VHH binders against CTO1 family protein C17G9.12c. Designs and how they scored, part 2

Target 1, 274 residues: CTO1 family protein C17G9.12c, of Schizosaccharomyces pombe (q9uue0)
Amino acid sequence: MLYIVDFDETITTYDTIHLLAEAVNKPEEWSVISDKYWQEYLAWREALPHSTTLTSYLPLLGGSRYLEEASIKRIEKSQYFSGLSEGALDNIVQLITLRAGFVEFINALVPDLRVSKTIFHVLSVNWSARVIEQTLLHHTDLTADLLCVHANDFDFDTSTNTTNGRILARNASSLLMNSTDKVREFRRIVQTDAVSSPLNVVYIGDSPTDFGCLQISPISILMRSNQKYYDILSRFEDVQLVDISEFPVQKAVPGKKIIYTCSDWCAIQKAFLA

## First folded at step 1 (VHH)

Design e08 (framework vhh_enristomig)
Fold by ESMFold2-Fast, scan of step 1:
Structure e08 (fold): chain B 274 residues (1-274), chain A 118 residues (1-118)
Amino acid sequence: as target 1 above (274 residues)
Amino acid sequence: EVQLLESGGGEVQPGGSLRLSCAASGFTFSNYAISWYRQAPGKQREWVSTINSGGSTNYAESVKGRFTISRDNAKNTLYLQMSSLRAEDTAVYYCARGKWLGTYSDYWGQGTLVTVKP
């Protein structure tokens, strides 16, 4: 089985980007940065035309990339994250809470991961691949040689061992900012790994940056982090949401993409490892 | 499902006091920095105060010394104690958790109206 999994609010109970900002401990400066992005994002979202299918919605989601790029450039110019040490980022790991069942699920996979019978990738728009990697190492039986994390990361100055404030792609062809970027890397991962059957690929995510991957993955799981995202998907004529307790569905509705839903990793473990 | 529900707004005279509350559910409240924002009719949203997960507080210059932000992690509740209220404090007050990059839920709750009447 090939698992490709979102990090924030899929593996974690909440998004961790606010913890990166909090580590700098300049909330007034962060408010200026985040408010500008948020106002731009809300204006963009409100201008989106109504879509009756996921297929027609996905190109519209790709239109947000200029907002994410502009925000990252503003963050870099402000030097907000400049001077963060590896130790400061590692301290964030202690504040991260994982979804129920995740540790048990991963630990059960480790023997199969060691012999490449199963492969597990994290694919995230998060800015710290280090925080993702340290979270997995701290909480699970995963060892460094089994980590496959595709995300963004801070650019560390080798002389000071602190960030210069720049955000760079890590184990990805370019910065990961939206659904289109995640689809690009999903396809690269699938092409690179020798998965013999489409039924062997599972994508797990929770939000619109995951929607493209949820559409194209042979097996797709929506982690129910937010009722709004469930509601968006439920309105699409080409989507069928099915509780994961019914996996695998024996007869799909013609023309609809089945996306399984769950609230934690206990349900995933029961469906795939029982 | 993430929910933020503000309460405690109302009408008050200049120089008066009000206490706002924000009840949070659907996420691990103690791990978030939580903020108060306000928006007067026809104006941009304005940051008021933030309390981080460790309890450190920051305030907008316009409210320093008059407003106090606090949190009760056991009750998943954020508070804003407002004193020495001025006509310029009239606004809808929103409780917000930061969420940035990637996909977004509502940034703040439904709001609670504070009217300072002369």
Scores: ipSAE 0.012, ipTM 0.347, lowest interface PAE 8.9, mean pLDDT 85

Design e09 (framework vhh_enristomig)
Fold by ESMFold2-Fast, scan of step 1:
Structure e09 (fold): chain B 274 residues (1-274), chain A 123 residues (1-123)
Amino acid sequence: as target 1 above (274 residues)
Amino acid sequence: EVQLLESGGGEVQPGGSLRLSCAASGFTFSSYGISWYRQAPGKQREWVSTITSGGSTNYAESVKGRFTISRDNAKNTLYLQMSSLRAEDTAVYYCAKVPRGYTSWGSRNFDYWGQGTLVTVKP
């Protein structure tokens, strides 16, 4: 089995990007940055055309990339994260809580990961691959040699172990900002791992940044972090949502992509690990 | 689940004052930033003011010094005190739940809008 999994609100109970900003401890400056981004995002969303299929919706989601780029450039220009240490990022790991069943699921996979019978990747638009890696190491039986994290990361000065405030791609061909970027990396991962060792591919995610991967993965699981995302997918004519307890579906509806749904990792473990 | 209910709109003369309220339910009010937006006839919605969970406030340049945003966490209520009202302030005013800070695409889609309350400034 090849697992490719979103981090924020799929593995974690809450989005963790705001914790990165809190580690800097400049709330007034962050408020200006985040309010500007949110204003731009709402304007973009209001202009979004109606779509009846996931296939037609996905190109529209790609249009937000200019907003994401502009926000990251403003953050870099302000030097908001400049001088932040690796230790400060590690400290926020203590504030991160994981979804029910995740630790048990991963720990059950470790023996198969060690012999490459199963492969596990994290694919995230988060700005700190370090925080993702430290969270996995702190909470699970995963060791550093088993970590495969594809995300963004801060540009660390290797001599001081502090950031210069820049955000760079980590184990990805370019910055990961939206659904289109995640599909690019998903295809790269699958080509590298599945071709050399034929495996069933499972994508697990919770939000619109995951929709492209959910459409193209052989097996797709939507973590129900938000009823609104379930509702969006349920309205698409080319999508069939099925509770994970029915996995695997014996009769597929022609022309529809099956996306399995669950609320926690206990349901995934029951469906896949017997 | 999440519900926002605006009230307090009405008709006033230029130079007058109004206090808008937004009653929130279905979420932990004290944990979120909440904003006021407005939409004049034939125009796009524009941001008016935000108050963070910590109490920091920001205002659009057009209302700065005339409007005051505040919150009462014990009552789960957001307020907008408007003074020195002008004809160009005529709009439907909405309150909106804003995620805490810069978040993933997922968190942004948890935003909710109220039904709005109409403010008309007529001479």
Scores: ipSAE 0.012, ipTM 0.273, lowest interface PAE 8.5, mean pLDDT 85

Design e10 (framework vhh_enristomig)
Fold by ESMFold2-Fast, scan of step 1:
Structure e10 (fold): chain B 274 residues (1-274), chain A 122 residues (1-122)
Amino acid sequence: as target 1 above (274 residues)
Amino acid sequence: EVQLLESGGGEVQPGGSLRLSCAASGLTFSSYAISWYRQAPGKQREWVSTIYSGGSTNYAESVKGRFTISRDNAKNTLYLQMSSLRAEDTAVYYCAADSPEWLKQLSRYDYWGQGTLVTVKP
């Protein structure tokens, strides 16, 4: 089994980007940066055309890339994260809460991970691969040799062990900012994996940034972090949402993608590890 | 657990005023962009206004100049001051809090309140 999994609000209970910003402790400067992004983002969202299918919706989601790039450029230009230490990032791990059942699920996978019977990847648009890695190491039985984290990361200056304020791709071909970027990396991960069957690939995510991967993965799971995202997917003519308790559904309707739904990792463990 | 609790709705005459409140608990309120939405009978949920963490604001065209959104971070409370109310403003008003997730594409309302009914009766 190959698992490719979103981090924020799929593995974690809450988004962790705000914790990164809070670690810098410059709330006035952060407010300017975040307000500008939200203003531009909400204007873009309000202008989106309606879509009746996930297939037609996905290209529209890709249109946000210019907003994401502008936001990252503003952050880098401001030097907001410059001087942030590895220790300050490690302190964030203590503030992160995980969804019910995640630790138990991962710990149950570890024996199979060690013999390459199962492979587990994290694929995230988060800005700190370090925080993701430290979270997994701190909370689970995963060891460094079993970590496969594809995300963005701060550019650490090796002489000071602090960031220079730049955000770079980590274990990815380019910055991970949207659904299109995640699909690109999903395909790259699948191509390099030793798993012999397409039916053995599972994508787990919770939000529109995951929708492209949810469409193309052989097995797709929506973590119900927000009712709005469930509602969006439920309205698409080419999507069928099915509670994970009914996994596996043998019947497939041509033109419809089955996406399984769950609210925690206990349900995933029961479906795949029971 | 995160909770958003709206209050201040009620019946009002056309041209009247109401102030809605949304009390938040269980989240770092100051980090969130917080919005007001409304849903009238037979209509889809409509965005009304947003206030961002730094205090900047946006309004739907239909309410611009009549409604004012504000926040009190010390009290973890969002407000909507409504004036010059019209029959078309009759709706259940919802408070919604977006996580500060700047890399995800669509608005992510982590939390919604239960709503408060505003009825504009002649």
Scores: ipSAE 0.013, ipTM 0.351, lowest interface PAE 8.2, mean pLDDT 85

Design e11 (framework vhh_enristomig)
Fold by ESMFold2-Fast, scan of step 1:
Structure e11 (fold): chain B 274 residues (1-274), chain A 122 residues (1-122)
Amino acid sequence: as target 1 above (274 residues)
Amino acid sequence: EVQLLESGGGEVQPGGSLRLSCAASGFTFSTYAISWYRQAPGKQREWVSTISSGGRTNYAESVKGRFTISRDNAKNTLYLQMSSLRAEDTAVYYCATVTYKIYGSTTHFDYWGQGTLVTVKP
């Protein structure tokens, strides 16, 4: 089995990007940055064309890329994250809580990961691959040699162990900003691992940045972190949402992509690990 | 655990006033920008107002001069003072805390309250 999994609100209970901002501890500066992005996002959202299918919706989601690019460039120009130490980022791990069943699921998987019968990748738009890696190492039986994290990361000066505030792609061809970026990386991972291993592919995610991967993965699971995202997918004529307890569905409705739904990792473990 | 609880809604006549409150818990309230949204029956949810952690305020054009957003960080409470209420202000009002999602969903807010109903009825 090849698992490719979102991090924030799929593995974690809450989004962790805000914890990165809190580590800097400049809330007034952060509110200016976040307010600017939010104003641009609201204007973009209000102008979005109506879509009846996931297939037509995905290119529209990709249309926001210039907003994401502008926002990250403003963050870099402000030097908001400049001077953060590796230790300060590692301390964020103490504030991160994981979804029910995740630790048990991963720990049960480790023997098969060690012999490459199963492969587990994290694919995230988060800005700190380091925080993702440290979270997995501290909470699970995963060891560094089994970590496959594709995300963004801060640019560290190894002599000072602090960031210069720039955000760089890590284990990805370019910055991971939206659903289109995640699809490109998903395809690369699948092509590489599928050539060397005949595993079924499972994508697990919770939000619109995951929608492209959920559409193209052979097996797709929506972690129900937010009812609104479920509602968005349920409106699409080319999507069929099915509780994971019914996995695997014997007969798909023609023209519809089955996306299984769950609220925790206990349900996933029951469906896939017996 | 993050929790937002709205209160203060009710029925008023056109031209009347109401003060809504949102009690927050489970996060460091003072460091977050927090917003009011509303949703009228059969219509899409719309943004009403935002107050930043530093007290900077923004308003939807339809409510400017009539509504005032404020916060009390000591009480972890957000307020919306509504005056000169109109029939079109009838909606369920929600507070929401903003988490910064550059590459996120069609909503930029992950934490929403249950809402409080405001009815402006002649």
Scores: ipSAE 0.012, ipTM 0.230, lowest interface PAE 8.9, mean pLDDT 84

Design e12 (framework vhh_enristomig)
Fold by ESMFold2-Fast, scan of step 1:
Parts: sequence; structure tokens; C-alpha cells
Structure e12 (fold): chain B 274 residues (1-274), chain A 120 residues (1-120)
Amino acid sequence: as target 1 above (274 residues)
Amino acid sequence: EVQLLESGGGEVQPGGSLRLSCAASGFTFDDYAISWYRQAPGKQREWVSTISWGGSTNYAESVKGRFTISRDNAKNTLYLQMSSLRAEDTAVYYCARKGYRYSLGAFDIWGQGTLVTVKP
């Protein structure tokens, strides 16, 4: 199996961006940055045209690129993250809580990962690949040689191990900011790992930044972090939501993409590792 | 007006229990993750626990297994059930609304706090 998995609210119980900001400990400055982004995001979301299919909705999600990029540029210009050490980022790992069953799931996979029978990738719009990597290393049996993390990262000064405040693309050709970016990276991962069977690719995510990958993956799992996101997908004429307990569905409804749903990793383990 | 109001604090002996409440008004309560923070005298405010809009919970290592966060969306109320209280749990406890997009900002709302004193 090839697993490609979202991080925030899929592996973790809560979005971790606020922990990055808290590590800097300048809440008044962060409030200005966060409020400006939130205002722009709400205005953009309110202006979105109605969509009856996931296929027509996905290009509209790509339109967020302007506001996402503008926000990152404001963060860089403010120098909010400048001077933040690798150690300070590592400290926030202690504050990160993982979804039920994730540690058990990964630990069960490690023997197959070591012999390349299974491949596990994290694909995230998060700004710290380091925090993702340290979270996996400290909470699971994964070792550094088994880590495959695709995310943005801070620009570290190699001599001081502190950031200059810039957020850079780590492995991708450009920053990972939205659903369109995640689809591009998903396709690159699949092409590179040369999986022999189309039934061997699983994408797991929870939110609109995952919707493109959920549409194109052979096997797609929605982690139910937010009822609103389930409701959005359920309204689309080209989507069929099915509880993971019914995996695999023998007869798909013509014209509909099956997306399996679950609330934790225990259900995934039962479906795939039983 | 967006507001959070804590209650339920008081004095308790080591090993005792208290239940804190946080009443929310002025926003759609079930759309937001809500957190408990605390601040002991002379220390920085520290995170205690969060419950997501979907009901997922997480806890600071120091309170895991002793505290339980829950929510009642019909009553727009957040709870913190505290058990096996220790002297180091003495603090003013605050509830805070956490947003999804970047989670911090002026739109994040803080309550006024409720004092918990664990005394010998």
C-alpha cells in the first residue's frame, strides 16, 4: 500500500498552526496577522459560486491562492517567525495530540515500511515540515530513514539553527497552500513511488485542502474532523460517502466517486490491517 | 457581542475535584474549537485542554488522565471536570475560543477567568 496522508486534524486532533505562533509568544502581533487573514478568507468564501459537483468546486478552491500567498508575504514582512529556533519548534511537539489509533496504526506498519511493502507519506500545507517530522519521531516507532514528509518549512540558518522568518517550499516546486497544490504533489509522489496496482493508493484527509486528492485517489478516506466538511461533500452529485466499515464497496454508483468516512485510525486499521 | 464567561472555581483540598463551566454567547458555539488555559501567580498563561468543533479532545501532559473537557452545544457551554487536584493546579482558569484559520487573533475570545485554589 501507498498511503498519502494529511497532517493537521487528520493525524492530529486539532490544527497545529496556532502552536507555531505560540512558540514565538507575541500574541498581540499574531492577532493582527491572523485577523487580517480571517477577514480575507471569510470574504472569499462568502463570494464562492454555488457548486453541485466536486469536479466544479475544485477550480473554485484554487482561487484562494491569492489570499494565501498575500498572508504568507505579510507574515514574512513582519518577521514574526524570525529568530525562532529548531529547539523551540521541537518543544511544541509535546503539545500535539494524535487521533485515536494513529500510533498503533503506524507502529503496525513499520515492519512493512522497512522492507518497502508499504510506503507512508505525509502531505500537508503546514508551515513546518520539522514539527511534523519531530511529531512522528517522538510519538511513533518511525525512524528518520522512514520519514516521507511533504510540507512547507521555515528557512533555517544552518550555523545558528534559527529561522529568518521566511516560509519556503521544501520538496515541491512551489509552496503548498491549497487543494490544487496538494493534487500536484500527490501526482508527483504516485509517479515517483511506481506503485504496481491502482488499488494500492490511499489518500486520507479531512478538509477542503484535501478535496482534490480525495477526488483523484483510487481509495479515498475522509477523516470526520468537522461536520461542515462532511455536509459539503454530501451535497455533491458526483460524490458517494460510505462508512469505512463497508470497505471495499463491490458496486459503485455510476458517475460517483466513493469517499470512505471514519472518525479515527482504529477504523482504518480494521479495514486495511485486519 | 462575542463573550465567554467562566464559573465553578473555588477552594479544594489536594486530591479533590471541581467542575468548571464556560458559557458562550454571541457566536455559533458548535462551529469553533474551545480551549481551557490557566495562569498561576507569576507564571505565563499555559494551555490545558482543547475540544474541537467535531468533539475531538487533547490535553496538556500535566493534566492528562485527571481532567476531562466536554461541551454541550445545545446549552452553548464548555466544561472542565478536574479530578485528583494537586497544589500545582492552583491558577486562574480561562476559556478561549479558537478559530480554524491560524487559530489566533483578535477574533479569539477570552473569558475573565475563574480562580481555583488547591490548598493543604
Scores: ipSAE 0.036, ipTM 0.305, lowest interface PAE 4.2, mean pLDDT 85

Design f01 (framework vhh_6fv0_2)
Fold by ESMFold2-Fast, scan of step 1:
Structure f01 (fold): chain B 274 residues (1-274), chain A 120 residues (1-120)
Amino acid sequence: as target 1 above (274 residues)
Amino acid sequence: QVQLQESGGGLVQPGGSLRLSCAASGFTFSSYAMYWVRQAPEKGLEWVSTISGSGGSTYYKDSVKGRFTVSRDNAKNTLYLQMNSLKPEDAAQYYCARGSRYTWGSLDYRGQGTQVTVSS
């Protein structure tokens, strides 16, 4: 089995990006940066045309990349994250809570991961691969040699152990900002692992940045973090949402992509490991 | 720990007005965009409005534009939703929520909610 999994709100109970800003402790400066992003993002969102299929919706999501990139460039120019230590980022791990059943699921997988019978990748638009890695190491039986995290990361100076404020791709061909970027990396991961080990591929995610991967993965699971995302997918003519308790569906509706739904990792463990 | 407490709901006639409040504690209020979301008994959570951390930018669901106004008082750690020209379809449990940066409608830490009933 090859698992490719989103981090924020899929593995974690809540989004963690705001904790990165809090680690800097400059709320007035952050408010200016955040307000500019929200103004641009919500204007873009309001201008999106109606789509009747996931297939037609996905190209529209790609249009967000320009404004995501502009926001990251503004953050870098302001040097907001400059001088932030690796230790300060590690302290964020203490504030992160994981979804029910995740630790048990991963710990059950570890023996199979060690012999490459199962492969587990994290694929995230988060800005700190370090926070993702430290969260996994702190809470689970995963060891550093079993970590495979594809995300963005801060540019650290190794001599000072602090960031220069730049955000760089980590274990990815370019910055990960939206659904189109995640599809690119999903395809790269699958091609690499399919050559070395033919495995069933499972994508697990919760939000529009995951929609492209959910559409193309052989097995797709939507973690129900937000009813709005469920509602968006439920309206698409080419999507069939099915509770994971019914996995595997024996008779699919022709022309529809099955996306299984769940609220925690206990349901995933029961479907795949029990 | 993060806490949000909604108040101000009640029963109104169509065309009436209500002002909802949300008292926030446990975080730097001015650093976060805040959301109003609602849920009718047989429907999912529906986004209603967003206000940026500074209050400089406000956004609304199309069906409430011109009728609802979101505002905040950062000195008092309080979020407001002024609802005018209420319609039967506005009847729902209303929640305030703290917005997560860069996630499409992603929300963390919502309160217990306040019930809005519109008679018809």
Scores: ipSAE 0.013, ipTM 0.416, lowest interface PAE 7.2, mean pLDDT 86

Design f02 (framework vhh_6fv0_2)
Fold by ESMFold2-Fast, scan of step 1:
Structure f02 (fold): chain B 274 residues (1-274), chain A 121 residues (1-121)
Amino acid sequence: as target 1 above (274 residues)
Amino acid sequence: QVQLQESGGGLVQPGGSLRLSCAASGFTFSDYYMYWVRQAPEKGLEWVSTISSSGSTIYYKDSVKGRFTVSRDNAKNTLYLQMNSLKPEDAAQYYCAKDRYGLGSTYFDYRGQGTQVTVSS
């Protein structure tokens, strides 16, 4: 098995971007930054044409890239994250809470990961690959040699050992910001790992940034973090949502993509490892 | 054109030291994480170390921790691996990689030609 998994609200119970912002300890400045992005995003979303299929919705989702880019450039220009230390980022790990069953699931995979019988990747639009890696190392039996984390990261100044405020691409040629970017990286992961070792591919995610990967993955799982995201997918004529307890579905409806749903990792472990 | 050129390998006795270098060109070196990976004869590729774009975040394979040190010089577009207290099990072809190294002996096309490390009496 090849697992490719979203981080925020899929592995974690809450989005960790607010914890990154809180580590800076300038809540008034952050509210200005976040409010500006949210206002722009809501205006963009309200102007979107109606879509009856996930296939027609995905290109529209990609149209937000200029808003994501503008938001990141505002953050960099404001120097909001400038001066943030590695220690401050490591402190965030202690505040992160994981979804039920995740630690047990990943610890059960470790023996198979060591012999390349199973492969596990994290694919995230998060701004700190370091926080994701430290979270996995702290809470699970994963060792550094088994870590495969695809996310953005802060640019550190080696002379001060603090960030210069910039957010950089890590293992990709460009920043991971939206569904289109995640699909590009998903295809790269699959080409690299599935071609060298033929494995079944599972994508697990929870939000619109995951929708492209959920559409193209052979096996797709929606973590039900937010009822609104479930409702959006349920409205699409080319999507069939199925509780993971019924995995695997023997008869797919032609023209519909099956996306399995669950609320925690205990259900995933039961479906795949029990 | 992306190019990676490894050097510094050789023959050493157990307990000896070697310093590997990787000269990078064709991309903005300072913007990318870099990796050292190795392949022993008749075995698969193994990840050895990771270093962030600035050099502040570093990871090692457990078996080399405390013996190997990865570093980089962004002004010179060069990645280094200092190997101390070498063991027979460290004998391998060593490669540097720009992008994700993958598993099952698959790497992105930007992996270099490699440099051979032999450890014997």
Scores: ipSAE 0.000, ipTM 0.310, lowest interface PAE 12.4, mean pLDDT 85

Design f03 (framework vhh_6fv0_2)
Fold by ESMFold2-Fast, scan of step 1:
Structure f03 (fold): chain B 274 residues (1-274), chain A 120 residues (1-120)
Amino acid sequence: as target 1 above (274 residues)
Amino acid sequence: QVQLQESGGGLVQPGGSLRLSCAASGFTFSSYWMYWVRQAPEKGLEWVSTINTGGGSTYYKDSVKGRFTVSRDNAKNTLYLQMNSLKPEDAAQYYCAKGGPYSHYRFDSRGQGTQVTVSS
């Protein structure tokens, strides 16, 4: 089995990007940066055309690239994250809570990961691959040699052991900002881990940045972090949402992509490891 | 652990007013953006309002602009929603939620919410 999994609100109970900003402890400066992003995001979202299929919706999601790039450039130019230490990022791990059943699920996979019978990747638009890695190491039986994290990361200055404020891709061909970027990396991961026999691929995610991967993965699971995202997918004519308790569905409706749904990792463990 | 407790709901006639409160604990309230979201029995979860960390920037669903006002008191770890000129369409269970600017208005509250009914 090949698992490719979103981090924020899929593995974690809440989005952790705001915790990165909190680690700098300059809330007034951050509010200026974040307010500008929110204004741009809301304007983009309100202008988004209606779509009846996931297939037609995905190119529209790619249209957000310009505002995501502009936001990251503003953060870099402000040097907001400049001088942030590895230790300060590690302290964030203490504030991160994981979804029910995740630790039990991943710990059950570790023996198969050690012999490469199963492969587990994290694919995230988060700005700190370090925080993702430290969260996994702190809470689970995963060791550093089993970590496969594809995300963005801060550029650390080796002489000071602090960030220079730049955000760089980590284990990805370019910065991960939207659904189109995640599809590109999903395809790269699958190509790299391809074996002579067919490999079962499972994508797990919760939000529009995951929608492209949910469409193309052989097995797709939507973590129900937000009812709005479930509602969006449920209205698409080419999507069939099925509770994971019914996995595997033997007879699919022609022309529809099955996306399994769940609210925690206990349900995933029952479906895949029982 | 994050705890959010909503209050202030009730029965009101069309055109009436209610003030909702959300008491927050288990996190550094002043460091997070806060949200009001609602759910009617026949509908999905719906975003209503957002307020930034300092309270200086507020955002509203189009249908509530001019009628609802969100505010916060960081010293008291409390979020408020002043609702004026209430309409039958505003009847719902109201929840407060913690998130960040990059959470895209995701609902992640664990509170029971507070019920708002609009009826004559």
Scores: ipSAE 0.013, ipTM 0.392, lowest interface PAE 7.5, mean pLDDT 85

Design f04 (framework vhh_6fv0_2)
Fold by ESMFold2-Fast, scan of step 1:
Formats: structure tokens, C-alpha cells, sequence
Structure f04 (fold): chain B 274 residues (1-274), chain A 120 residues (1-120)
């Protein structure tokens, strides 16, 4: 089995990107940055044309690339994250809580991961691959040699052990900002790890940045972090949402992509490992 | 599932006061920073205030600083905005928001809002 999994609100109970900003401890500067992004994002979303299918919605989500990129460039020009230490990022790990059943699920996979019978990848638009890696190492039986994290990361100066404020791609061909970027990386992972057995690929995510991967993965699981995302997917004529307790669905609905839904990792473990 | 429900809006005269509330459910409220945002008919969405998860840090839009106070009661899963010395420019639909995925597509963790009208 090849698992490709979102981090924020899929593995974690809450979004962790704001914790990165809090680690810098310049809240007035962060409020300006986050407010500007919020206003731009909501204006973009309100102007978004109506879509009756996930297939037609995905290109529209890709249209956010310009505002995502502009936001990251503003952060870099402001030097907001410049001078942030590795220790400050490690302290963030203490504030991260994981969804029920995740630790048990991963720990049950470790023996199969060690012999490459199962492969587990994290694919995230988060800005700190380091925080993702340290979170997994702290909470689970995963060791560094079993970590496969594809995300963004801060550019650390090795002589000072602090960031220069830049955000760079980590284990990805370019910055991971939206659904289109995640699809590109998903295809690359599948090509290298599961080219001969594509039907045993599972994507797990919770939000619109995951929608492209949820559409193309052979097995797709929506972690129900937000009822609105469930509602958006339920409106699409080419999507069928099915509780994971019914996995695998015996009778396909013509023209619809089945996306299984769950609220925690206990349900995933029961469906796949029990 | 995340739910946010705003209340406490209404009609006030300039210089008046209102206290807005936001009842949160479906998540561990004490782990989230919370935001107040507003939208007037002729303007886009506008950030008003932020409060950290513990309540130890608060931030305000310059135009409301000294007039508005954000607070929270983590035991009751409730966010508040005390608005004093209200001005006509403060008239808007007010929303509370909780989750902030900065570099990705943002969750729509907003309630239906509560209307604030300032008229003399």
C-alpha cells in the first residue's frame, strides 16, 4: 500500500502554519500579513464562478496560484521569518496535537515500512518540513530513515542555525501552494513508488488543496475537519461521498468519483488494517 | 464539525456600545487563535481583531484600537468583542473566524455573522 497524506488537519487536529508565525513573536507584523492574505483570498473566492463538477472546479482553484505566490514573496521581502532558530521551530512541536488513532495507525505500519511492503508519504503546503518531521519523530515509532516528507521548508543558514527568511521547496520540484501543485507532486510520487501497482494508492486529505489528489487517487479519503468542505464536495455531480465504514464500495455509480469520509484514524485503521 | 455562531449585533447611535459573542463548537476552542472580521456593503472583508489561543495576546486594526476589546472564555468556548465609542464607519456584518491556513486554500471557519448598524 502507498499512503500519501496531508499534514495540517489531516494528521493534526488543527492547522499549524499559524504556530510558525507565533514562534517569531512579532504579532503586529503577522496581523498585517495574515489580514492582507485573508482579504485577497476571500475576494478571489467570492469572484469564483459556479461549478457543478469537481473536474471543472479544480482549474478554478489553480487560479489562486498568483495570490499564494504574491503572499509568500511579501513574507520573504518583509523578512518576517528571518532569524528564526531551529530550536524555536522544535518548540512548536510541543503545541501540536494529533488526530485520534494516528499514532496507533502509524505504529502498526512501521514493520511493513521497514521492509518496504508499505510506503508512507506526507504531502503538505506547510512551510516547515522540519516541524512535520519532528512531530512524526516525537509522537510515533517512525525513525528518520522512514520519513518521506514533501513540503516547503525554511532556508537555514547552517553557520547560525537560523533562517534567512526564505521559503523553499523540500522534496518537491517547486513550492507547494495549492491543489495543482499537490497533484504534480502526487503524480511524481506514484510514478517512483507505485508505477506497477497504481490501484493500491491511498490519498488522505481534508481541504480544497487536497481536492485534486482526492479526484485522481485510486482510493481517496476525506478527513472531515470542516463540514463546509464535505458540503462543497457533496454538491459536485461527479463525486459520491461514502462513509469509510462501507469500504470498499461493491457497486460503482457511473460517472462519479468515490471519496470515502472519516473523522479520525481509528476508522482508517479498521478499514485497512483490521 | 466546526460551527461558529455570532450574536449581539443591533442598532446603536454614534458613541454607543455593543458586545458581540461567538459560540464555538466542534473543535478544541482553546487550541485556536480567533479572529473578528467585518464586511460593510461597499467594502470588502476587513480584519478587526485577533486573540491568541490562551487569550494572552490581542491585536487590533488601527482604526478600532482603544475602542474595541477582544476577549475569550475557553471554559465556555465563547469569543467576545466589546465595542465602545462606535462610529458610523464601524457599521458592518461582523464574523468570527478560527482557522488560518496561510499558504494554502483557507478553511471557511466563519459563522453567519451578526449585523451592526450605527446611525444617528
Amino acid sequence: as target 1 above (274 residues)
Amino acid sequence: QVQLQESGGGLVQPGGSLRLSCAASGFTFSNYAMYWVRQAPEKGLEWVSTISSSGGSTYYKDSVKGRFTVSRDNAKNTLYLQMNSLKPEDAAQYYCATDWKYSGTLPEYRGQGTQVTVSS
Scores: ipSAE 0.000, ipTM 0.315, lowest interface PAE 10.7, mean pLDDT 84

